# Miniprotein binders against tRNA-splicing endonuclease (endA): the designs that were tried, part 31

Target 1, 353 residues: tRNA-splicing endonuclease (endA), of Methanosarcina mazei (q8pzi1)
Amino acid sequence: MNLLKTQLKGDRVLAGKEAVAELYKTGYFGRPKDDGLELSLVEAAYLQSRGKLDIELEGKLLGFRAFFEQASLRQQNFELKYIVYKDLKERGYYVQPSAADFRVYPRGSHPGKSAAKIFVHVLSERQPLSVKLLQESVASAENVHKQFILAVVDEESDLTFYEIKSASPKGEMPEPFPAVKADATFLEDRVIAWDAEASGALYSRGFYGKMLDPERLQLSLVESLYLFSRGVIVVRDRKGKIFSFDEFVEKASEIEGSFLRKYSAYKALRDSGHVVKTGFKFGTHFRVYRKVESIEKIPHSEYLVNVIPEDYEFRLPVMSGAVRLANSVRKRMLFAVEKGEEVEYLDIGRVKM
Below, E stands for the ipSAE of ESMFold2; O stands for the ipSAE of OpenDDE; V2 stands for 0.75 times the mean of E and O plus 0.25 times the DockQ between their complexes.

## First folded at step 11 (miniprotein)

Design j1 (from gD4 with M63F; at its last look DockQ between E and O 0.55; V2 from the best seeds 0.00; counts 0 for: pae E 14.7 > 1.5, pTM E .611 < .8)
Fold by OpenDDE base, look of step 11:
Structure j1 (fold): chain B 353 residues (1-353), chain A 81 residues (1-81)
Amino acid sequence: as target 1 above (353 residues)
Amino acid sequence: SPEVQEEIQKLLKEIQDLAKRAQEMGDPRAARLVQYLARWIKELLEKLLYTGDELLLELAKQFIKRLEQRVKQLEQQAEEG
């Protein structure tokens, strides 16, 4: 088979009209133009590696190495994009370069048969990922009814794919707390409720805290503020003085530097009908249940939740670790993004492509 | 009682006014805390419309007074800065 003669020009490889028949109509490579076929650098590198192209620059034939080096100079993250493109092609996908790095067609589909259903964004594991930019990208994909996939390339050039979705978790608990009232004391790092009946109700029907003994309930700081703000408990200091909400938040923030952010997510989850418990054993802020029938029959939690600020930058190894851990225990990893007084959720799951 | 409901409605308006004043302040962190406090007090007051808990009503009044003081302090700091 005669190699197609092409020219490297800027950030594209230009092929003649013959390439439209040989590459586009059969393989859906490139974009047809009036003068021929325009290939992206990643498509050209892939086709060159398959022995289909001769690529010239200023009259000089470029070998694969020389072309790859030139392409790397001309396109940011070219090598990473090439790795991902090659992997997706080898998996049997039709892939088109786009503003979101790639548009991917479902297996057995191609351009002209159906729309691309997947956007793939490529990152190195060493690159920070802005939560804000991620949310915008996910929203943009969802607005056009596409999946957003993050392709992470590690230092060994291994690929991990994550599907990222907007989430609006809804619980099924009819009431966030029982109609009881108790006095409670803020000790060092926790609050104790003293009324036996109220404590028992909060534990067994509200699924709050942990019983210290048959009469006394230990509450976390976030549980305590939630119940206090709802008039279910009155929180006192060790001297019997009732806390104001500001005094409570100040003291809690001294113990937990991100208390307010953690509380915002806790409140949002409880108000949306969930049971919320500590995720400490899972290296997360919370484990979340949609419904709990009884304290003796606590189901497996569906979600793990980490709370992050609006300006958060993901370190991909940390994100990956959290997602892996959640998956290992058959849970989904939700990131609760604090936006003022509200919380938005990202669902990050590992996918096999 | 109708009197208690009128009092709670007055307090709800006061909280809304304080929350608005806090949004106009220059320190985003301090303003944010005031907004949270205002929201929590509002939720407490809304519950009190149904329960009539006198202790909680008194606490809500005290919390509003503290919030007013905090807002005034922030306003003074913004004028001096």
Scores: ipSAE 0.532, ipTM 0.847, lowest interface PAE 1.1, mean pLDDT 90
Fold by ESMFold2, look of step 11:
Structure j1 (fold): chain B 353 residues (1-353), chain A 81 residues (1-81)
Amino acid sequence: as target 1 above (353 residues)
Amino acid sequence: SPEVQEEIQKLLKEIQDLAKRAQEMGDPRAARLVQYLARWIKELLEKLLYTGDELLLELAKQFIKRLEQRVKQLEQQAEEG
């Protein structure tokens, strides 16, 4: 009947005081400002598409196409934000645009009933995602007790939602080290422990490596450095010379890319009471067990872990693949972010809104 | 034992000095490597303090010597360009 007249100005749409009663008080659109209502561009586009208002620019009425094109020139990622806003509104959420994209109310709630519980950040599948900015965003949300969700828009405008949380994984292993001291040899790309008794103890009580035969234990490079660094094994080269720590790291780094970064996460996970094994079968650095009581009854591992540097930028299709694979085998996907010699974890999982 | 305690403090100072030199080179990857090596040597010295294992003292001295050689190598590489 009587459509609200509004004015596009800068990166906002301004409406008169009648809009406060019709849009803000009934649907929680916009923000009251002065004696009227200020709408974000996505709110204005949504309301225009539903026939709730007309938008003018310098005295000329803009149809949906003309307004949408103007909005896209005035706000970066406007079309992506509109796609996500419209989808969430159609699912029944109350959505409040903000500087950090969207504040979203839980299903069955609204601004007059509770606080918004969810922050949603919008990104194209083509855009890189800085780990540093992600950690800051997640920390900011968690500091005010809110959930952080990444909404990824693919090239066909389909949406995938990821919940991202800080994690502090803690294992329940009662004995981090068997009481052994064993001699081992660094071969071409792995280490062999030779003593049958020590090898058996490391395997059956510490859950290190794999038995090559009933008497010999095969160890990965990160397992070897960890045990070596704890004085549990002595590692020799093929000429019988004992490795120093520096010599081991140098040789291991020639064989394995990002060896020290991978080791930092291995050490952190072992030190916090986990059993840590290669994740190669899952395309990850590690598969991680919270507790293993016996070699004869090995439980399912709880986590898949990839290790990344502090300045890492996610490529979203790669992140999506890792998260999907972890979910398909009923594991959580952790990203261990190297912070100097320490590690901080992000738990990334797909969520349905 | 008191003589060993004093030698351990001297060795810790040497490690600290080497780590500082590595940090000043401005190569983050090299500095990170030296930091891990220095930390590992410090852990050996801490283990010596509560176990009294004389072998750990000799290992720590050997590893500090190697760390010094590595820092010198990195300093020479940084001066080449």
Scores: ipSAE 0.000, ipTM 0.299, lowest interface PAE 14.7, mean pLDDT 85
ESMFold2 (binder alone), look of step 11: mean pLDDT 77; pTM 0.687

Design j2 (from gE0 with L43E; at its last look DockQ between E and O 0.72; V2 from the best seeds 0.00; counts 0 for: pae E 13.6 > 1.5, pTM E .732 < .8)
Fold by ESMFold2, look of step 11:
Structure j2 (fold): chain B 353 residues (1-353), chain A 81 residues (1-81)
Amino acid sequence: as target 1 above (353 residues)
Amino acid sequence: SPEVQQEIQKLLKEIQDLAKRAQEMGDPRAARLVQYLARWIKELLERLLQTGDELLLELAKRMIERLEERVEKLEQRAQEG
């Protein structure tokens, strides 16, 4: 036949020098090398399916099925990567396979016109996604001013794309503490501040807690620890003894799962100028405001926040649900990744390719 | 108030020593908790210097005593293992 002869070797398909003109110069397939053109397995499968080349292994011609099976054995997630590659090509993108799965050019561009602006990583909806690896991948893309996109392939081979970015949210609240001092009691599972004037100031100026009645303020456990850690309140047990910090943490942890992790994010968000309230109504740890000027006219919150450990692995259907819910109520979905006493944020949103 | 300032310096040194002992245990979860507590006690002492609120001194001393008890328990556990 008139088709280009190529050789399957390792996890690559090698074509002669003539393939540079026929495949690279016309469609930007592969990478030119001294020996000709080096094709990734997904590129070779795509080109074979379109009748553009023949592939041999040890002198034997491989049909499409035989090559596809060989490629699957030689590269993890080969079928998923092929599905994404084919879809992006059919949408009109120029796609360059790489170690980070794909480098993708923006619409209206190609390798001879501009640099690739997008890194795409491919996963099945069933595969876990390491937060640590994700943070490293996003940082690497951002260091070279590229967009990072996750392509998720579902059981019916439909694709969903997510943009993932680092975030550094900053609020506009001034000093996070009103200039008050209050005595509070940790009852069985909640904290109450007793003084009417201090309670009113904490509620109406600091936007902490909820008034139990006109005189007394009920505080959440994270609110209590925050105010206590700064000496704004003193927390006593039911016998009048002042709690130590670690005694408070121990008791709060018996009541609320992952208490210290949630507190780390609460503290970081408050310290960076936000008002932070429970996100329970949205199925998240927090809803977060950049600024609140009065208790009588509360704006819409800007963010929903979930706190995760740095060794967390996303289950993609769960991540998808959280992102979709945040979008449905017109908020940004942030994941606060706990790193010791500090947090780092990932902003995850759905994008249309 | 030089007496209060000298007491604060003493307490800061105690916190530093406790954090060092926790790091030497080889238990990363325990070391992390002690680091959290040490940092928060230091912030409390800094606020005491700014405000002069002597209840913060009482609170800080109590928190350091609890932290020392925790570190001693963790060291004993590591010795028995």
Scores: ipSAE 0.000, ipTM 0.357, lowest interface PAE 13.6, mean pLDDT 85
Fold by OpenDDE base, look of step 11:
Structure j2 (fold): chain B 353 residues (1-353), chain A 81 residues (1-81)
Amino acid sequence: as target 1 above (353 residues)
Amino acid sequence: SPEVQQEIQKLLKEIQDLAKRAQEMGDPRAARLVQYLARWIKELLERLLQTGDELLLELAKRMIERLEERVEKLEQRAQEG
């Protein structure tokens, strides 16, 4: 088979009209133009590696190495994009370059048969990922009814794919707390409720805290503020003085530097009908249940939740670790993004492509 | 009682006014805490309307006074800066 003659020009490879029949109509490579076929650098590199193209620059034929080096100089993250493109092609997908790096067609579909259903964004594991940019990208994909996939390339050039979705978790608990009242004391790092009946009700029906003994309930700081703000408990200091909410938050923030952010997510989850417990054993802020029937029959939690600020930058190894851990215990990893007084959720799950 | 309900409505308005004043000060961080406090006190007052708990009313009044002091301090700092 005669190699198609092409020219490297800027950040594209230009092919003649013959390439439209040989590459576009059969393989859906490139974009047809009036003068022929325009290939992206990643498509050209792939086709060159398959022995389909001769690529010239200023009248000089470029071997695969020379072309790859030129492409790397002309396009940011070219090598990473090529690795991902090659992998997706070898998996049997039709892939088109786009503003989101790639549009991917489901297996057995191609351009003209159906719309691309997947956007793939490519990152190195060493690159920070802005939560804001991620949310915007996910929203943009969802607005056009596409999946957003993050392709992470590690130092060994291994690929891990993550599907990222907007989430609005809803619980099924009819009441966030029982209609009881208790006095409580803020000790060092926790609050104790002293009324036996109220403590028992909060534990067994509200699923708050842990019983210290049959009469006394230990509450976390976030549970305490939630119950205090709802008039279910009155929190006192060790001298018997009732806290104001500002005094409580100040003291709690000295113990937990991100207390307010953690509380915002806790409140949002409880108000949306969930049972919320510590995720400490899972390296997360919370483990979350949609419904709990009894303290003796606590189901497997569906979600692990980490709370992050609006300006957060993901370190991909840390994100990967959290997602892996959640998956290992058959849970989904939710990131609760603090936006003022509200919380938005990202669902990050590992996918096999 | 109708009197307690009127008092709670007055307090709810006071909280809303304090929250608005804090937003107008232009410090988003300082305003954020005031907004949270205002919301929590509002939720407490709404619970009071349901339960009639006098202790919670006194507590809410004290919290509003502290919130007012916080807003006033923010206003003073914004005038000095």
Scores: ipSAE 0.589, ipTM 0.859, lowest interface PAE 0.9, mean pLDDT 91
ESMFold2 (binder alone), look of step 11: mean pLDDT 78; pTM 0.698

Design j3 (from gA5 with L43E R47K E50Y; at its last look DockQ between E and O 0.89; V2 from the best seeds 0.00; counts 0 for: pae E 1.6 > 1.5)
Fold by ESMFold2, look of step 13:
Structure j3 (fold): chain B 353 residues (1-353), chain A 81 residues (1-81)
Amino acid sequence: as target 1 above (353 residues)
Amino acid sequence: SPEVQEEIQKLLKEIQDLAKRAQEMGDPRAARLVQFLARVIKELLEKLLYTGDELLLELAKQFIKRLEQRVKQLEQQAEEG
C-alpha cells in the first residue's frame, strides 16, 4: 500500500521525484534525473521483490512474474545479471548497472564516498568467452585503473568470480650464450645432443633438456628449435643429413600438436629471461621459472602457461579447471595469446567477493 | 667481415620480402607457416652477424632457397583456386 508507482519504458523503469529520497538517498538505487529516478531492470526487479515499488506497463500493473518475463525479453542475459546483482547487493556491495554489466564499489564504500573500483562482466558457464573480447575488456578496465572480474553463473545459479588481468612476466636469467656448437640427431620423436662439454653447458648453465647420461643431453622439440635457430646446435636426421628449418618444423608438427604456437610462447618466455620446462604433470604446456641459479637447487616454478590462438574461445569449465589446478599447486595461471610474432598474457585467478 | 655483414643484411631483406609475398596469398595457414620459418631463419642470420660462422651462413642460404620454393608453390596454387 502506498508503494512507489513506476513505469516500464524500453529497458528502464521510471519513478517520480519522491523515489530519489526513498531509494537513491537511502541505498543509491538508480540514477536521479530532472523528473525523477531512472532504474535499470535488475534494480527494479530487486526492489519489486522487496516490496518497495509497483511497476506498470501501459497502465497495467505487473506482478513480479510478468515484470521478470518482460525484462528478460528486453535485456539479454537479464536473469543472469539479476542473479549476480542480487548476490552482490546481499553481500553489502553498492552496485551500479552499466553497459559493461556492473560497476561495483569496494565493501564499506558507496558513490558518495569513493569511485567504483571494479568492473564485473556476467556470463553463464555454458556461454563461450572470446579471448579477443576478454583482452579488450581487461585493457579497458586497466586503462582507467579498475579491476576486471568475470562473474560466472553455473547451471544451479551458483556464482564463481574470476579476476582477469594482463601480465608481462619478466624473468631474471641473463641470456645464456655458452660458446658451444654441438651436433644433435632428431631420432624418432626426440632430439639428442652428443657432445659432452656442450651438453653439460646447456644443461647446467642454460637449464635445457635432461641428461641421458654424463655426456648426452635429450632436448624437447621446442628447446631444439630454439637452440638450432641460434646456431647453438645443428640438427641431423638419422642418416646424418642436416635438417632444414622447414623439415624440422614439419617433423616436429607431426609429433607434437600445436608445435608452432607452443614454440612462439616458448621463445617469448625464454627471451624474457625465464627457464621454461614442460608442464605435462600439471596438464599445461609449460611450467616457468623466474630464476634458477643451479641444477642442485631448483626453486618452485612461478607460473603454469597454456598457449592459445588470438581467435580462441574459452569453454568456461575448462578454464576453471586450469585455474583451480594452478591454485592447488600455488602457481599463477597464465594464458599466452599468440598474436603474430608477439605473445600477450592473461593472468586468470579465482577471487572471493 | 664487412662483406659478410652486407650479405647477411641482403639475406634479411630477402626473408622479409618472402614473408610479405606469402601474406598476400589467399591461404592464411600457409602464410603463417612462411612467416614462422622466416622468423626462425632471421634469428639465425642475426646470430651470424656476431659470429660470422661461414658454415651456418651456407645453411641459412639453403634454408632461404627452400623457403623461396615454398612461396613460389603457394603463388601457383593461388592461380588454381
Scores: ipSAE 0.655, ipTM 0.906, lowest interface PAE 1.6, mean pLDDT 89
Fold by OpenDDE base, look of step 13:
Structure j3 (fold): chain B 353 residues (1-353), chain A 81 residues (1-81)
Amino acid sequence: as target 1 above (353 residues)
Amino acid sequence: SPEVQEEIQKLLKEIQDLAKRAQEMGDPRAARLVQFLARVIKELLEKLLYTGDELLLELAKQFIKRLEQRVKQLEQQAEEG
């Protein structure tokens, strides 16, 4: 097979008119430009590795090593992008380079037969991932009815793919709490409600807290403020004085440095009809249920939730650990992004490509 | 009573004004805390529109007064700084 003669120019490889027929029409490589074909550096490296191209720079023929070194100097994260491109091609996908790194076509489809359904963004596990940039990328993909996939390359060049979606979780609980009232005391790190009837109702119908005994209910700090703000409980100190909301929030924030953020997500989830419980055993802020019928028949929670600030940067190993843990217990990992009074959700799940 | 409803509506306006004043504060952390507290008080007031609980209404008034004092202190600190 005659090797196609090509030239490295800037961040592209230029091929002649013959390349349009041999590479573009059959393999959908590159973009037709003028009377020739323009290849990206990753496409050119892939085709060179398959013995399809001769690549020249200033009249000198470049071997695979020399071309790969030149491409790495000309494009940021070239080696990572090449690893992901090669893997996707070997899995039988048609892949086109784009502003979002890659557009991927479903197996058995190609350009001109259907639209690309997947955007793939490539990152090293060592790179921070801005929540803001991630949300913008996901929104942009969803606006054009495409999936957003993050391809993470580890230090050993192993690949893990994550699908990231916007989420608007809705619960099915008819009422957030029963129509009861109880007196409660803020002790060291928790609140206790003292009325047996109200405590029993809050536990069995509202799914709040944990019974200390048959008469007394232990509440978390976020549960307590949620119930107090709705007049379901009155919270007192150990001397019998009623807490103001400012005194409560100050004391709670001393115990939990992220209390305000944690509460905002708790409120949003409860107000949207969910049952919300601590996720501590799962290394998360919350475990969340869409519906609970009875305290004796608590289903498996569908979601784990971590609450993060708007300016958060993901450490990919930490994100990966959280997603893996959620999947191991047959749950989805939601990240609740606090934006003042509003909470936006990202659903991050591992996918097999 | 209609009188209690009118009083609660007045308090809802007062808490909204405090939340607005907090947005104009130079310290983002202080502003965030005031806005958070204003929201929590608003939730109580909205519940009181249906229940008319006199004890909780008195508590809500006290919580608003404390928040107003905090806002005034923060505004004074911003003028002196």
Scores: ipSAE 0.661, ipTM 0.899, lowest interface PAE 0.8, mean pLDDT 91
ESMFold2, look of step 11: ipSAE 0.607; ipTM 0.893
ESMFold2 (binder alone), look of step 11: mean pLDDT 77; pTM 0.689
OpenDDE base, look of step 11: ipSAE 0.654; ipTM 0.894
ESMFold2 (binder alone), look of step 13: mean pLDDT 77; pTM 0.684

## First folded at step 13 (miniprotein)

Design j10 (from j3 with K42R E46W; at its last look DockQ between E and O 0.75; V2 from the best seeds 0.00; counts 0 for: pae E 2.6 > 1.5, pTM O .756 < .8)
Fold by OpenDDE base, look of step 13:
Structure j10 (fold): chain B 353 residues (1-353), chain A 81 residues (1-81)
Amino acid sequence: as target 1 above (353 residues)
Amino acid sequence: SPEVQEEIQKLLKEIQDLAKRAQEMGDPRAARLVQFLARVIRELLWKLLYTGDELLLELAKQFIKRLEQRVKQLEQQAEEG
């Protein structure tokens, strides 16, 4: 078979009219432009590796190495994009280069038969990922009924794919807390409620805290502010003086530097009908339950939650570690993005392509 | 009582005014803290509208007074800085 003659021009490879029939109509490579076919650098490298193209630059024929080096100079992250493109093609997907790196068609579909259903964005594990840019990319994909997939390339060129979704978790608890009242004391790093009946109700029906003994309930700082703000508990110091909310928040923030952010997510989850417990054992802020029937029959939590600011930058190894841990215990990893008084959620899960 | 409801509505307005003053201070951190505290107190006041607990009403009044003092301190610090 005669190799198709092509020319490297800028960040594209230009092919003649014959390439439209041989590459586009059969393999859906490139885009028809004028009387010919325009290939991306990634498509051209793939086709060259398959022995389908001759590529010239200024009248000189480029071998695979020379073309790959030229493409790397002309396109940022070309090598990473090529690794991901090649992997997706070898998995049997039709792939089109786009502004979001790739549009991927479901297996058994191709351009003209159906729309691409997947956007794939390519990153090195060494690159930071802005939460804001991630949310915008996810929203843009969801607005056109597409999945957003992050393809992470590690230092050994191994691929991990993550599906990222917007989430609006809803709980099924009928009430956030029982109709009780108790006095409580802020000790060193936690609050203790002293009334036996109220403590028992908060623990067994509200699923707050941990019983210290049959009469006394130990509460976390976020649980304490949540209950205090609703008049369920009155929080005193060790001298019996009632805390103001400012005094409470100041003292809590001295103990936990991210207390306010953590509390915003805790409140949003409780107000949306969830049971919220510490995620410390899982290296997360919270473990979250949609419904708990009794303290003796606590189900497995469905979500782990980390709370992050709106200007947060993901370190991909840290994100990957959190998602892997959640998946290993059959949970989903939610990131709660604090936006002032509101909380938005990202669901990040590992997928097999 | 109707009197307690009127008093709670007055206190809700006072908190809203404090939150607005905090936005005008020009310090984003101070503003965020005051707005957060104003929200927490507002949630307590909404609970009071349904429960009518006079003891919690007195506590809410004390908390608003302390928040007002904190806002004044932050305003003075912003003028001196």
Scores: ipSAE 0.439, ipTM 0.795, lowest interface PAE 1.1, mean pLDDT 89
Fold by ESMFold2, look of step 13:
Structure j10 (fold): chain B 353 residues (1-353), chain A 81 residues (1-81)
Amino acid sequence: as target 1 above (353 residues)
Amino acid sequence: SPEVQEEIQKLLKEIQDLAKRAQEMGDPRAARLVQFLARVIRELLWKLLYTGDELLLELAKQFIKRLEQRVKQLEQQAEEG
């Protein structure tokens, strides 16, 4: 059986009409055209590596090395895309190269049976990942009801796949403990509420802070501003003067990096009905509970949350570490993106393809 | 009371105007801080719609006045450059 003769043209490989029956109708490679079959560079490289076709350029037959080098010159990130394409094909997926890198069909499906359900974007572990562009890509996929997957290629060409979704976490807690006005003092790096009854109520009903002793409550800076901004506590300095909000924020920002951004996410999570505590022991800004009914039986928190600005660019090894840690302790990893007065969430998790 | 509610709505509009002025200054860091403080004061005023706490209302007015002074200072700096 003679191999299909094809021609490298621009960033495509062109095959005759016979290739439609041999490659498209049997394996859904390429895109049929009036005069034959048009293959992407990754499809052509894959098929050539499997002995299914010969590729010519200007009358000269190209071996695999020569073609691969030509494809690299003609398409950005060709090597990475080939690695991902080959891996997905070997896992048994039907894969359609597109402007969004790859459209992928779920297991048990193919182009003639259903629509592709998965968009896969390919990125090197060395490349920064813009949160703004990521949010746009995820929204585009979700608007047409598709799953968005990031395929990260490391320096040894191993692949890690992440599913990325928008999230709107909702908690089941009642409003914060309003109506109680308690005196509190901003000490060196935390706030102490002094009244025993108010402290107990904030701790046992609102799950704020940590009791210093049976009568006094220690509050974090984000907890303090949240309660102060709702009139639940009044925060004084060591000399007894009530803080203005700008003085509080200035002092808190000297103590706690990214205080403004952390507070915006803290407030958004509390306002949507969650209990929010420090995530320090997990290396994150917060650990978050959907519901806590009593101090005696605190469930495991559902989410770990890191807060990032809208113009943030992930370093992929750092993202990978956070996601892995959350999974190892059976929690979801959320990235809270501060966007003006709003907070939007990305849920990032490792998936097995 | 209706009178306190009307005063709080007036103060909410003042905060909104201050945030708008901060946006127009062209200094993103200053604008962000002013918008943050405006949101915190707004939360206090929203809570006061239901409680009517006179001391907290007077504190909110003081905080708004301080914020306005800061916005004016930032605007003057922009004009001198």
Scores: ipSAE 0.474, ipTM 0.843, lowest interface PAE 2.6, mean pLDDT 89
ESMFold2 (binder alone), look of step 13: mean pLDDT 76; pTM 0.669

